# VH-VL binders against q9h9l3, part 162

Target 1, 176 residues: q9h9l3
Amino acid sequence: PRKMVAIDCEMVGTGPKGHVSSLARCSIVNYNGDVLYDEYILPPCHIVDYRTRWSGIRKQHMVNATPFKIARGQILKILTGKIVVGHAIHNDFKALQYFHPKSLTRDTSHIPPLNRKADCPENATMSLKHLTKKLLNRDIQVGKSGHSSVEDAQATMELYKLVEVEWEEHLARNPP

## First folded at step 10 (VH-VL)

Design i50 (framework fv_fezakinumab)
Fold by OpenDDE, second read of step 10:
Structure i50 (fold): chain C 176 residues (1-176), chain A 123 residues (1-123), chain B 111 residues (1-111)
Amino acid sequence: as target 1 above (176 residues)
Amino acid sequence: QVQLVQSGAEVKKPGASVKVSCKASGYTFTSYYMHWVRQAPGQGLEWVGWINPYSGDTFYAQKFRGRVTMTRDTSISTAYMELSRLRSDDTAVYYCARSGDYYYDSGPRFDPWGRGTLVTVSS
Amino acid sequence: QAVLTQPPSVSGAPGQRVTISCTGSSSDIGLGYDVHWYQQLPGTAPKLLIYDNSNRPSGVPDRFSGSKSGTSASLAITGLQAEDEADYYCQSYDSSLEGWVFGGGTQLTVL
C-alpha cells in the first residue's frame, strides 16, 4: 500500500481587491499525524489581504517566508507518489498550481460514508470543523487567531481513518 | 464558442527572438491555464510550458528554461510566448492550448487548441 | 525522444478495428496520471479525441474508445473510415519532469 499524507494550506489575497488566492502556508502530516512539512510561503505577488481571521497569516509571518517556487518544489517532493488526503483539497492543489493523480487523491469533503457517519446528507459538503466536532468530538479553528493548518491537516487525516477501509474498498471497485 | 486565435507566421534568423501571441475568447481567460506546445516539421508534439493567466506564474519544460518567457495581458485575454536565442531546430509550429485543473469540468486536458503559428529559423 | 512510447505507424482497411498503444513509466501513467488522446489531421492542429483515459468529448464518434491499465494506455478505433487517417498522440503528466508529456505519435493509414 502507498504511503498516505494529509495536507492543508492557508491562502492570502493578492491581485485586484485581493481576490486572487495565493498560497501562504502549507502543512503536511503523515498517517500518524506527525508533521512532515509546515512552512510559511511568500507569494510572488503583493499581498493585499492577509485574511488573518481565517488564514491565521500575519505580515510578520511573511518576513522569513519561503518563496513560492521553492516551497512548491519541497511540497511536491513530499506529495509525489503518495495518497494525499485533504478537505476541499482542490483548493490546496489549485493554490499549489499542482496536479495530483485523481486516483491518489482523497477529499474528505466528498466522501459520502464520512457524512453518513456524521449524520449528514451524503451528498452535502460539510465543513472540516463540523465533521471534526461530530466525529472526533474535537474543536478546531477556534478563537480569533485564525486556522492552524497543522491542526486542520491532522484532523483531516483522523477523519479519513474513520472511513478508510470502506472508502478504499469502494474506490477499488469504482476507480475514478 | 471558445476560440484561440494565434498571431501569424514568423521568419527569424539564428540568435534572434520571436514572440507569438494567442488571443482567447468565449471563456474567462483567467480561469484556465494556457499551454504552449510546438511541433517541428514531420515531428511529434513537444510541451514547452504553461502560464496561469490569473497569477502570471509560469512553469517551463526544462529544455526551454532560460530561453522561453510566457506572459499574458488579461485586459485583452492574450497570452504570449517569447523564445530567444533561436536556433534552426526551433523551427516549428507553435500551438497555444487551454486546460483546467482536475476539478474543473475541462480538466487538465488540452482543449481547444489554436491553429498554430509557424516559426521558421533560417540563416 | 518522446517520454511516452507509441508505435510509429498502424494501418487498417475500412471497417476494421485498429489499436494504438501508449506505454509510459512509473512516473507518469504508472503513477496514476490520466491519459488523453489527440487526433491531428494532415495540416491541422491537434484535436482532443479522448480525455481521462476513456471519455469522449462531444462530437467524437463512439467508434473511438480509450483504456488504461498499469503503465500503458490504448486507443481503439472500430469501423475504420477514410477520414480517420491522421496522426494520433497520447498525453499524460510526468512527475519527474514536472510537466506534460506526449507520445511520439502514431500515423494511422487507412488502406
Scores: ipSAE 0.826, ipTM 0.917, lowest interface PAE 0.7, mean pLDDT 94
Fold by ESMFold2-Fast, scan of step 10:
Structure i50 (fold): chain C 176 residues (1-176), chain A 123 residues (1-123), chain B 111 residues (1-111)
Amino acid sequence: as target 1 above (176 residues)
Amino acid sequence: QVQLVQSGAEVKKPGASVKVSCKASGYTFTSYYMHWVRQAPGQGLEWVGWINPYSGDTFYAQKFRGRVTMTRDTSISTAYMELSRLRSDDTAVYYCARSGDYYYDSGPRFDPWGRGTLVTVSS
Amino acid sequence: QAVLTQPPSVSGAPGQRVTISCTGSSSDIGLGYDVHWYQQLPGTAPKLLIYDNSNRPSGVPDRFSGSKSGTSASLAITGLQAEDEADYYCQSYDSSLEGWVFGGGTQLTVL
């Protein structure tokens, strides 16, 4: 846990019809939920669709946003060598163009004991919103103005902590 | 079956450019990364870079930045690697190889590989 | 130079066991990145032999096995056969180079 962080990213649409997901915000919190990083990030490609309803990103956030190359360097310095927790975290790593070691990755969308605690099928992929409501009795991603990546990262860390002991023991016996 | 078919051998003079193609079949071309790896005669494997066929994003090994360009044409499921300002030490077999993004996408291992394209750079 | 270190050659007689080492550093294998192994028969493209440290693709015999500890990985081949004569390459990801890296290759000779 001392070198464990949680991450959540917001993506905007780039490319034809805005179908490509490009990084536009990244939040990283430590084990206790304190914010280590939270920046708006300017994609290198033209933004076609801000996806504001989900991302919370608006054109105003791109003014003075950190360029992708610089933000990526800052983020990777924080993630390297740490256990990184996320929800459907492959999407975040893809947006970062980053490959994190499998042995140091914890994806709360693919932890069978977590689903079991939520009375969900063990191999189903449940949304962060659903798991947070069922297990923490808390509503996240509320409203129509987009999601908070800080809120999502904090919820993700709290969810992981519910199964941390059990899951780390499982991984020690069954290395990925 | 999944198959990667590469273009034929090329002979080039120093200073020229070469463009190698890799045509994919048997899977959704835009769902996997395409890597390029080269092997000089009698030498080991050297990673050149990757392209994401869906987005067009590329990432090149530091050694090749400024000389390599990777592109793709999704209408014919073909990836390309162009290497410019060729030197004699660029003589190698150039392979394309498929990988997933992460564990869920068959992981970042290289499978399958194309049969390779021999590029000879000689004066 | 190759980033991962392999012995340039190993040899064994038919039926024997050989082990091929792959040594990395704190920026690759030591950081937790998985190791994959490729077999390259003369005149052919490399073929995936072992992935994610110890897993075999369909069609690879169980006499091939992989392991990983600390900054190193190992490929073990038991019951050596003449058909195993090939070059073997380990591969991982290096965080400082931000790319995939290979070992220098090991030529296996079956005596």
Scores: ipSAE 0.651, ipTM 0.875, lowest interface PAE 1.5, mean pLDDT 91

Design i51 (framework fv_fezakinumab)
Fold by ESMFold2-Fast, scan of step 10:
Structure i51 (fold): chain C 176 residues (1-176), chain A 123 residues (1-123), chain B 111 residues (1-111)
Amino acid sequence: as target 1 above (176 residues)
Amino acid sequence: QVQLVQSGAEVKKPGASVKVSCKASGYTFTSYYMHWVRQAPGQGLEWVGWINPYSGDTFYAQKFRGRVTMTRDTSISTAYMELSRLRSDDTAVYYCARSSTYYYDSGPRFDPWGRGTLVTVSS
Amino acid sequence: QAVLTQPPSVSGAPGQRVTISCTGSSSDIGLGYDVHWYQQLPGTAPKLLIYDNSNRPSGVPDRFSGSKSGTSASLAITGLQAEDEADYYCQSYDSSLEGWVFGGGTQLTVL
């Protein structure tokens, strides 16, 4: 079968009033939760808003950060041909300016069986924090110093594993 | 009604530049990517590149890098494609076409298309 | 040169079925990227006919259908009508080129 990885990206605000989301950190873990990639990434545009409460990114992290073009090449080399798991993964792919095949993408914010296990409406978009607490009894994104993209990627992979067998069977019978 | 209205036909000399416009209406201009696709007379379709009207970010096919520039003006919901250092083999109908900004679509489809702008490059 | 391979022409009589193939590689269709199909009537812009392998936009008749297997996709047209005479293009995304790619186009002639 194809290898599986989980990804989580942190974005900072660039452009007018900081409304554009630009990639500033990316973490990728393998099926067992081991880190394959974790780098701070320097956007090509001026950072207007670090969004530190959520991103965990501060000015000091940008000093030796990998330039966007170089980081993107490294990340895409890891993702190409693999099943990629993420939460609201559209945002991560958009920040990477990368089109991953839909048939190889798993978005834990849009898996009805996962919401059902958490006693949530199947059609709702639940946060990673909520699903992780309900299903794994684990608190992530704790405190006011921002999220850990490694922690988020690991939690995302573990959430997917809870429904992997039934969801892969569903996708085989109902291709996206 | 969603519409893409393109500028009129152009005739240029080799070495000149051409700038084609595409005015969008009937939807939120900044919520969709705008693509440019060309078609030489009697030939097939060839993708040139895209622009994100929200951010101004662009991505061009390798063949056109260094010669093409895509821009937009959000105040009039208009996208532009400028092609420089024109050659006779740049003679083509240039189309603008809209796509989803959703990267999970695994290569978004183009819908709708503008009617096209004929650019003729001749000595 | 087109990246995706289509037959340059196909023909059929009214009421018949024709199939147009679209063959890619391991970097596009074979990697799992979806295939879209466009119809181009003479003198007009292309129009979306099939998207995401097999879905029809509003207004496209049921007699048009799409499928995908491995590195190839197919467009099937049943109950051929004179107004189906057009050029048909497949489209996908290619990871190595990081861009959209088209087939060379197939001219359908209704005899």
Scores: ipSAE 0.685, ipTM 0.878, lowest interface PAE 1.4, mean pLDDT 91
Fold by OpenDDE, second read of step 10:
Structure i51 (fold): chain C 176 residues (1-176), chain A 123 residues (1-123), chain B 111 residues (1-111)
Amino acid sequence: as target 1 above (176 residues)
Amino acid sequence: QVQLVQSGAEVKKPGASVKVSCKASGYTFTSYYMHWVRQAPGQGLEWVGWINPYSGDTFYAQKFRGRVTMTRDTSISTAYMELSRLRSDDTAVYYCARSSTYYYDSGPRFDPWGRGTLVTVSS
Amino acid sequence: QAVLTQPPSVSGAPGQRVTISCTGSSSDIGLGYDVHWYQQLPGTAPKLLIYDNSNRPSGVPDRFSGSKSGTSASLAITGLQAEDEADYYCQSYDSSLEGWVFGGGTQLTVL
């Protein structure tokens, strides 16, 4: 079986009016929740909106941030060939401007058995915060300091592990 | 309907530069990647690189790094590819092609394609 | 030169079935990346024929089909018609090159 990692990214606003979502932090954890990667990333364009209340990113974090192209290379090296777990992971991949194989992607925001376990509609999109509270009895993304991508990645991995067996069997019968 | 209209044929001397344009219409220009693919006479397709029209970020094939520059003008939904230090083996039809930014939506398939721009490099 | 391997040419008579193979590696098709196919009629730009291994865009006849297994993909054309004479290219993504890759192309001749 392939190695599994979980990823979570934080984005800031760049471009006109800060509408462009640019990668500003990326965290990757292994199956056990150990941090494999956690770096602040410097977007190629000027940051207009740090989106701090959500992203947790502040100006001080960008002082020694890793340039995007360099960070992207480091991240891709970690992700390549692995099953990548994330929540609404299409946003992370979009921010990375990266394409991961569908067959190697696990999006916890689109796993019906996970929603069912949390007594949510199977076809609904539930937040990571909600699922984590319901299924892990843990509060994440608490406070006004913004999100922790490490915490979110770890929570995502733990959630997936709850339905891993069932979902992997489903995918084996129904390849994407 | 979605269309990609490319600039006309170019004839260049070795060492010169060429800039090909691709004007997009019928869709939101900044919502899709723009790729450039070339095809030498009687040869196959070769991917040159892509640009994210939204951010302006570019990614080039290793073969062309240092020699190719992709840009865009969002105000007129136009992508540009400039190739410098031209050589005879750069003679090819250059295509622009659209792909989705999401692999899980419409994926990295190229659709549609421009009609191509012939660039001839000769002494 | 091409990362994906295709036969240079295939031929068939009208009404026959032909197949075009596309062989990749562990860093592209074998890694799990989907395969797309393009048809290029003489003197024209490539046109998307098959996407995501086996899906047909609107307007593509059902006599065209695609499949993928392991490190290889295949394009099948049934009920071959004269208008099918063209070059066919497979495409995927190569993680080692961090870019899209094409097959060398296959020239299909209708006898």
Scores: ipSAE 0.872, ipTM 0.933, lowest interface PAE 0.6, mean pLDDT 95

Design i52 (framework fv_fezakinumab)
Fold by ESMFold2-Fast, scan of step 10:
Structure i52 (fold): chain C 176 residues (1-176), chain A 123 residues (1-123), chain B 111 residues (1-111)
Amino acid sequence: as target 1 above (176 residues)
Amino acid sequence: QVQLVQSGAEVKKPGASVKVSCKASGYTFTSYYMHWVRQAPGQGLEWVGWINPYSGDTFYAQKFRGRVTMTRDTSISTAYMELSRLRSDDTAVYYCARSPTYYYDSGPRFDPWGRGTLVTVSS
Amino acid sequence: QAVLTQPPSVSGAPGQRVTISCTGSSSDIGLGYDVHWYQQLPGTAPKLLIYDNSNRPSGVPDRFSGSKSGTSASLAITGLQAEDEADYYCQSYDSSLEGWVFGGGTQLTVL
């Protein structure tokens, strides 16, 4: 009976040699794919590497971006108490510096039945792009101008819906 | 083997600062959060805060904000906790403890723990 | 005071079963956050005994088990032994405080 949302974040490189992943955009959609949140976020540290090819983030997006502290508060208010769906979602939670209950977390990169439906090895880590193409016949993350976190969040929710009944029953019988 | 080695006991006067160290070995220092937990004599456990050794990011319990500072030195795999403006009720054993970083495969439990550093604040 | 509620003491005879409760609220255990348990022998650092509600680290005997329901968790110790005499602490995460919280501790005495 808990509400469900899907999240996707874009990160830029900060810290030495740009190796630290800092939150620069976050998109959250509801069960039906409607956008609940989509903001560019200003990291508190100097951006060394925009990682634009993947993130779609450019310097212009940072001009009026929401400061990290404020954005984090807004995002956590949406996520708290809800089932949160994501792909490799631990990276998003780490960038948010946020602990979400494991029992309310659904990671589409770690759901064996989803891989099985895609004719992939159950224990392999498949990309969001590959699963979306195989199971939804949809191309995402096209081109060289970076990904759309809205598009990725929407695709992630749609993928989860394909295995929702089976996976929720599995989790009820085998609590995490 | 994984272990956390803490600095020795400290005796401080009220108003002073104390800096406790925790040297990690046997694992990749930057892959886990480091927490600080204190325990006053005969009392329970109280969480102070954490540091992400990779980024240097910190988060402190509200009670300690403004008085605690956590840092690390990745070249020697050592975390530090500095507590300032000490009061007699800061007398406690201070522990460092390791946790996983918000991964859904494992909850953020504390394992291992350092042996603790006794900080005594007396006039 | 402690955020999570534990009984201050529990006692049992060798071979008996004891349970230690840990009660939280809607902002921690009730929200779905996992509960971990620590054993602290006199003069030593706490040691992880149970994690993620019911899992045992290597080296912890199966006499120790954990469970969680609603806003509460329990640690059960069967076949009680003299060396089990220690303080036991539950721990979870509280969303309102955005931090880790502990129970007040339970002193187990083996009679």
Scores: ipSAE 0.624, ipTM 0.851, lowest interface PAE 1.6, mean pLDDT 91
Fold by OpenDDE, second read of step 10:
Structure i52 (fold): chain C 176 residues (1-176), chain A 123 residues (1-123), chain B 111 residues (1-111)
Amino acid sequence: as target 1 above (176 residues)
Amino acid sequence: QVQLVQSGAEVKKPGASVKVSCKASGYTFTSYYMHWVRQAPGQGLEWVGWINPYSGDTFYAQKFRGRVTMTRDTSISTAYMELSRLRSDDTAVYYCARSPTYYYDSGPRFDPWGRGTLVTVSS
Amino acid sequence: QAVLTQPPSVSGAPGQRVTISCTGSSSDIGLGYDVHWYQQLPGTAPKLLIYDNSNRPSGVPDRFSGSKSGTSASLAITGLQAEDEADYYCQSYDSSLEGWVFGGGTQLTVL
């Protein structure tokens, strides 16, 4: 069995009108929720919108932020060969401009048994906040200070663990 | 229909630079990565690198780092590959090829390909 | 030199079945990355033939099929036709090289 990690990224807006989502923070936790990586990341382009209310990113966080290409290398080194768990993880991988093997990816926003457990439609896309509240009885992403990628990554991992056995069996029978 | 139209053949001397263009049409240029792949005469395919036309970020194969520069002009949906300090073993057909940015919806496959641009490096 | 290993050549008579192997390592196919296949007719650009191990793009006949297991992939062509004479390349991603990689290519001759 491969090692498992959970990832969550925060993005800021760059490019025209801030429509480009650029990686500004990345957090990675192990199976137990221990933080393996948590860094602010400096996008290659000028930040137009910090999206602070969602991202939690402020200008001060970028002063000593790790350049994107360097951070990407560090992150990829951690992810390589592991089962990577995330929520709507395609956004994280897109921001990283990285392709992780589908067979090693677990997206908690697309796990029908998880939704079923939360009394949600199996094919619906539920928010991490909602699932965490329903299944873990925990409030995340509370307040106006923005999200905590560490908290979100930990919640994602805990959610997955609720359905890990069932889902892994399903994937074994139905490989992507 | 999706098309990638590349610039014409180039003949260069050793030490010179070459810049090949690839104009995309029939799709949203910034929604796909643009790759460059070359093929020496009678040889196999070799990946050179990619550019994200949306952000302008590039990632090159280790072999070409420091010598290749990929750029794009979104206003005309055109990608460029410049290779400097040319040598004889750079003689090849250079292809541009499109790939998806969303791995889950579509695999990281190359489709379609340009028709290729022959770059000949000779003294 | 190619990261993925293919036989340099295969041949078959019309109507026969041929198979082209693509052998990788623990850092590419074996790591879980999907394999894609390309057909390159003489004097033309490569064309996507198989993607994500076993899927056919529109326009590709069902006599072409792909599979993947462990560190290897395979392209099978049934009902071999004269127009199938071409070079075939497998492609994947190598984490150690941080880049896309191709097989050395296989020249298919229709006898």
Scores: ipSAE 0.664, ipTM 0.878, lowest interface PAE 0.9, mean pLDDT 93

